# Ledger of designs, part 32: miniprotein binders against q96jn8r1131to1294

Target 1, 164 residues: q96jn8r1131to1294
Amino acid sequence: TLEFLENHGKNILLSNGNRTATRVASYNQGIVVINQPLVPQLLVQVRIDFLNRQWTSSLVLGVITCAPERLNFPASACALKRAAWLLRGRGVFHNGLKICEKFGPNLDTCPEGTILGLRLDSSGGLHLHVNGVDQGVAVPDVPQPCHALVDLYGQCEQVTIVNP

## First folded at step 15 (miniprotein)

Design tl10
Fold by OpenDDE base, look of step 15:
Structure tl10 (fold): chain B 164 residues (1-164), chain A 98 residues (1-98)
Amino acid sequence: as target 1 above (164 residues)
Amino acid sequence: DEKEEKIREIILRAMELVRKGELEEALELIVEAIRLAVENKDKELLVTAIWLIAYIARRLGDPELLEKVLELAEEAYELTDDPDIKYYIERLEKALEE
């Protein structure tokens, strides 16, 4: 069963059997990690449940290649400088470095109800899925094992893990 | 730092070329990025550069290139001690066995 780990950002409240993450304060400190590592053909999906428009920007989605249970989370995923592959806006980042400027839809403008997914292919490519549609390879050759990470940042205040 | 910005720019451009299938040109750029990263002792950027060159090398599939990139990755691992680089080393070794 896919769940968010208990090791999460300090502003996160888990509910619904740890399948729902809610950021209950401020605009940051909202990083969560999914318990099971990504393996080829496993599609991990989260739904944007609630957006608070008093803030700017939105969630960051990606993977980490370090042990999530021992990770000390920074205030935002963008501050991760090791073992981090992130999708923010339309950009793709590795350890804070932009490696792609325009990929997929703009995550900052995804409405409530949008379902975002991550999947590794057999070659180690990390795919983004949006509402069930494969957007292609965001990052080729991602180290394994890796875990899906969601940063409930800015407008994004609640997400829920959903099954395909 | 101008050198750091240059390295970041090169890596971004190299990745763009990779996405376009221009692997040979991407290789030339990323080699330069690695050189600069080592000279500037920029461990973070070096890790990213090693990721990309390892990927490019595996896609090109040239054994001599793979061996050279493996050597670079091993040196980078000694400098950074980054577990992800160790992963790339293993991938390169596997590619050489094929």
Scores: ipSAE 0.912, ipTM 0.957, lowest interface PAE 0.4, mean pLDDT 96
Fold by ESMFold2, fold request of step 17:
Structure tl10 (fold): chain B 164 residues (1-164), chain A 98 residues (1-98)
Amino acid sequence: as target 1 above (164 residues)
Amino acid sequence: DEKEEKIREIILRAMELVRKGELEEALELIVEAIRLAVENKDKELLVTAIWLIAYIARRLGDPELLEKVLELAEEAYELTDDPDIKYYIERLEKALEE
């Protein structure tokens, strides 16, 4: 069963059998990682449960390509300078470098109830799903193994893993 | 850093060309980005550039290009210590054996 990994950002509280992550303080320290690497056949989905619209920025979604169990997470995923492929706003970033200006929806404006999904295709392409609809390949060749990451940043205060 | 910003812009443009399927034009840009990143010692930008040229080379499938890109990736690994480049090297080696 998919769960959030016990190694997570310092402001995260896990609940619901480790399938729900809540940021319980501040606006950052909210990185969570799914407890299994992405493989073909695996669609990892999270629902946005609670947003605080006082902030202009929201969650970051993506993958890391290093082992997450003992990693020391930074305060925000955008500070990762290695092994990170992230969707932020409408952009796609590798290690902080923008590699696509516009892909999929603007994550900063996704409402509560939005279901966001990540999967790998057979060629190593990273796909985004939004409310069950495949948005295409965000990153055409991601090193494997890789691990799905959500940063409950700014607006985003809670997400829950949901089944496809 | 104006040179760093130029390298970032070239990589972004090369990726846009890749998404449009213009692989040969993207290759020309990313080769330039790699030269500039090596000369300017931009290790972080070099990692991204190597990822992209390795992908382009595998898509084009030319054995001579694959061998040249493998050599570049091996040199970049020595410069950067980034384990993701080791993954790219393995993918390039596999493509040469096919």
Scores: ipSAE 0.858, ipTM 0.932, lowest interface PAE 0.7, mean pLDDT 93
Fold by OpenDDE base, fold request of step 17:
Structure tl10 (fold): chain B 164 residues (1-164), chain A 98 residues (1-98)
Amino acid sequence: as target 1 above (164 residues)
Amino acid sequence: DEKEEKIREIILRAMELVRKGELEEALELIVEAIRLAVENKDKELLVTAIWLIAYIARRLGDPELLEKVLELAEEAYELTDDPDIKYYIERLEKALEE
């Protein structure tokens, strides 16, 4: 069963069998990691449950290639400088470095109810899915094993892991 | 740092070229990025550059290129001790066995 690890950002409260993450304070400190590493060709999805329009930025989605249970999370995923491949807005980032400026839809403008998915293909390409639609390869050749990461940042106050 | 910014820009452009399938041009750029990263002792940017060059090399499939990139990756691993680079070393080795 997919669930968020207990090792998470300081402002996160887990519920629903650890399948729901809620940021209960501020705009940051909201990083969560899914317990099981991505299995090639298997889709992992989260649903945006609640947004707070006080902020302009929204969730960051991606993967980490280090052991999540021992990771000390920074206040935001953007501060990760190693083992991190992230989607923010329309950008793709590796260890904080932008490697793509325009990819897929703008995550900052995804409404509540949007289902975001990550999938490794057989060649190690990391795909983004939006409401079940494959947006293509965000990052080619991602190291494995890797774990899906969600940063409940800014607008995004709650997400839930959902079955494909 | 302007040199760091240059490396960042090169990597970004190289990735754009990769997405367009212009692998040879991307290769030229990323080699320059690696050179600059080593000169600037920028371990973080080096890791990213190694990722991209390894990917490019594997896509191009040229054995001589793969050998050269493998050497670069091994050197980068010695400098950074980054597990992701170790992963790419293994990927390159497998590619050479094919």
Scores: ipSAE 0.909, ipTM 0.956, lowest interface PAE 0.4, mean pLDDT 96
Fold by ESMFold2, fold request of step 17:
Structure tl10 (fold): chain B 164 residues (1-164), chain A 98 residues (1-98)
Amino acid sequence: as target 1 above (164 residues)
Amino acid sequence: DEKEEKIREIILRAMELVRKGELEEALELIVEAIRLAVENKDKELLVTAIWLIAYIARRLGDPELLEKVLELAEEAYELTDDPDIKYYIERLEKALEE
């Protein structure tokens, strides 16, 4: 069963059998990681439960390619300089470098109830799913093993792991 | 700063070409980005550029290109100590074995 790892951002409270993550303070320190690496047949999905529209930016979604169990997470996923492939706003970023200007929806405008999914294809391509619909390959050839990451940033105050 | 921004622009453009399937043109750009990143000591940009050139080389499948890119990746690994480059090296080595 998929759960969020106990190693997470400082402002996160895990609940619901570690399937729900809530950011309980500030706008950052909200990184969570799924407890199993992505494999081709695994679709990791999270539902956006609560948003606070006070902020202009929202959650970041992606993968890290290093072992997450004892990693010291920065305040925001955007500060990761190694081993990180992130979807933020409308763009795709590798280690903070924009590598795609527009892919999928604008994450900053996704409403509560949106279900966002990540999976690897057999060629190492990272796919985004939005409400059950495959958006295609966000990043080709991601190093493996990799681990799904969500940063409950800004607007995003709670997400829950859901089954496909 | 100006050179760093130029390298970022080239990498973004090369990736756009890859998404369009224009691999030979993307290869020309990413080779330039690598040369500039090494000259400017931009180790973080070098890691991204190596990822992309390794992917392009594997898609093109030319053994001579794969060997050249493998050498580049090995040098980049020495410069950056980034485990992801070690992963790309393994993928290039496997591609050469056909």
Scores: ipSAE 0.855, ipTM 0.931, lowest interface PAE 0.7, mean pLDDT 93
Fold by ESMFold2, fold request of step 17:
Structure tl10 (fold): chain B 164 residues (1-164), chain A 98 residues (1-98)
Amino acid sequence: as target 1 above (164 residues)
Amino acid sequence: DEKEEKIREIILRAMELVRKGELEEALELIVEAIRLAVENKDKELLVTAIWLIAYIARRLGDPELLEKVLELAEEAYELTDDPDIKYYIERLEKALEE
């Protein structure tokens, strides 16, 4: 029963029982959040459904550590200055500060059909999965509770929550 | 801000050392980053620096270091009002009880 939360970016349309998010305008205003916090037994996965190669940057993936239901989202996740741990391109960012240059694949080049997953390990480390393959710890010791976030930015026009 | 850019570079380098397991060298850098962030009143950078020093302290497990970092985190919470620092404080307190 994982769904995208009704509080989302202004250009998002939710469908498929709120398991599919589509950015229907522009290149931004595409933030979505999963409706349950991450727990160690939970692997949240989304499939990239549609990309528009007109843009050069693509989706952002990560977590927020504040309550998402009433948060006023900025136009892009990279503008979050508090409570945000994000994977962008190959980099890892905390509150807009780069804390790792190269982690995992370059998200800007992931093709349609790619399944991206987030989970916490028992030590509070945030893991990225790509097509079922654990990429390791992106961020050690993320505060809990935290909530999975996807920003349908640039190229990325649609993602769908998929079961493990 | 030239000082802000220096703090950013120190934090990134400290994280690189942490990923390599060089925790004591990372600690020296992050202590300097905290000093500079307080001096320059960079509250956002202070939050990240506190996250990292708290993690390093728990990995090293030295009770005296844990106590010092707990005091720093409590002061940073007063300066920043960032709820994530309360989480770091709780983790430091649990580490001292073990």
Scores: ipSAE 0.835, ipTM 0.925, lowest interface PAE 0.8, mean pLDDT 93
Fold by OpenDDE base, fold request of step 17:
Structure tl10 (fold): chain B 164 residues (1-164), chain A 98 residues (1-98)
Amino acid sequence: as target 1 above (164 residues)
Amino acid sequence: DEKEEKIREIILRAMELVRKGELEEALELIVEAIRLAVENKDKELLVTAIWLIAYIARRLGDPELLEKVLELAEEAYELTDDPDIKYYIERLEKALEE
């Protein structure tokens, strides 16, 4: 069963069997990690439940290659300088370094109800799915094991893990 | 830091070329990035550069290139002790066995 780990950002409240994450304070401190590592062909999906449009940035989605249960979360995923591959806006980042300017739809403009997915292919490529549509390889050859990470940042106040 | 910014820019360009399938040109750029990262003792950027060159080398599949990149990755691992680099060392070794 896919669920968010108890080790999460300070402003996160988990509910619904740890399948729903809600940021209950401020605009940051909202990082959560999904318990099961990504393996080839496993599609992990989260739905954007609630957005607060007073902010311009929204959720960050990606993977970490370190042990999530021992991770000390910074205030935002963008502060991760190690073992982090992140999608923010239309950009792809590795350890804070932009490695792609334009990939997929702009995560900052995804409306409530949008379902975002991550999947590794057989070659280790990390795919982004949007509402069930494969957007292609965001990052080739991601280290394994890796865990899906969601940063409920800015606009994004709640997400829920959903089954494919 | 201006030199750091140059490295960042090169990596970004190299990745763009990779996405276009222009692997040879990407290789040239990423080699330069690695050189600069080593000179500047930029361990963080070196990790990213090693990821990309390892991927490029595996895609190209040239055994001689793979061996050279493996050596480079091993040196980078000694400098950074980054587990992800260790992962790519293993990937390169596997590629050489194929």
Scores: ipSAE 0.908, ipTM 0.955, lowest interface PAE 0.5, mean pLDDT 96
Fold by ESMFold2, look of step 16:
Structure tl10 (fold): chain B 164 residues (1-164), chain A 98 residues (1-98)
Amino acid sequence: as target 1 above (164 residues)
Amino acid sequence: DEKEEKIREIILRAMELVRKGELEEALELIVEAIRLAVENKDKELLVTAIWLIAYIARRLGDPELLEKVLELAEEAYELTDDPDIKYYIERLEKALEE
């Protein structure tokens, strides 16, 4: 029963019972948020369905710690300067500040079919999963409640929520 | 500016040390980053630095350190008005009760 929230980036079209998000224009305005907060043991997974390789950068994945239902999203997740913990390219960012140079795979090179997952552990650590494999703790002690976010940026034109 | 970039580099390095388990060295760096962020009025960098020092303090578990970091977080909340710092304050208070 996980869905993308109706409040999303302006270039997003939701389909498939709000489980699929498609960026239908440009390279940005593609932020989507999962409709319920992460709790320990909940694994939120999305599959990369469509990529357009004319762009260099690809999707951003992470969490926000503020309520998403009426939030005014910026053009890209990288512009979030509050309440945001993001995986982008090879790195991890908090409020736009790089806090880790390399964690997990390079998101800019993940192919179509890749399944990316987020979950919190019992200590508030944010875990990344890649094709079912836990990559470890990307960020310790993330404030709760937090909400999973995907920015269909650049290469990434479609993702779908999939069950664990 | 030049000072802002220095603060960014210190925070990144402190986090690298945390990932290696070098908590005492990370603490020294993040204390310096906080001092510089307050001096330079870098509210955004201060929020990140408070997250990290609060985490380090809870992992080290020293009650005197926890009390000092709690006071620091309270001051940072006054400067930043960031709800995430309020979350860190609550976690520090809980750690002192345990």
Scores: ipSAE 0.861, ipTM 0.933, lowest interface PAE 0.7, mean pLDDT 93

Design tl10
Fold by OpenDDE base, fold request of step 17:
Structure tl10 (fold): chain B 164 residues (1-164), chain A 98 residues (1-98)
Amino acid sequence: as target 1 above (164 residues)
Amino acid sequence: DEKEEKIREIILRAMELVRKGELEEALELIVEAIRLAVENKDKELLVTAIWLIAYIARRLGDPELLEKVLELAEEAYELTDDPDIKYYIERLEKALEE
């Protein structure tokens, strides 16, 4: 089953069989990683449960290619400079470097109830899904194995892993 | 650093071209980015550049290009010791066997 790993950001509290992550303090230190690596055609999805509109930025979504159980998480995913492929706002980033300006909907404006998904295709392309709609390839040729990462940042205070 | 900003800009433009399917032009840009990254000893940007050139080379499928990019990736791996580059070395090797 898909669950968040116990190795997570300091402000995260896991519940619901480790399928729900809640940031219980501040606006950061909210990184979580899903236990199973992405394999081709596996769709991993999370639902935005609660938003705090006090902030302007929201969650960051992506994958890491290092061993998640050994990862020391920074305060935010944006600080990762190695083994990180991230979606923030409408941008796509590799190790902090912007590789795409405008991709998919703006993650900072997704409302509560939005379901975000990640999937590898047979060619190793990383796809973003929004409410079941494939937004296309965010990153071609992502290294494998990789694990889905969610940074509960700013507005985003709770997410839950959901089945397709 | 001016060179760093230039490299960042080139990579962004190259990726845009890749998304448009303009692989040959993207290749020219990313080669320049790699050259600048090596000169500037920018290991982080080099990793990203190697990712993109490896992808472009595999899409184009030219054996001679694949060999050249493989050599670049191997050199970059020696410089950075980045496991992702090792992954792309393996992907390039497999592409050459096909």
Scores: ipSAE 0.907, ipTM 0.955, lowest interface PAE 0.5, mean pLDDT 96

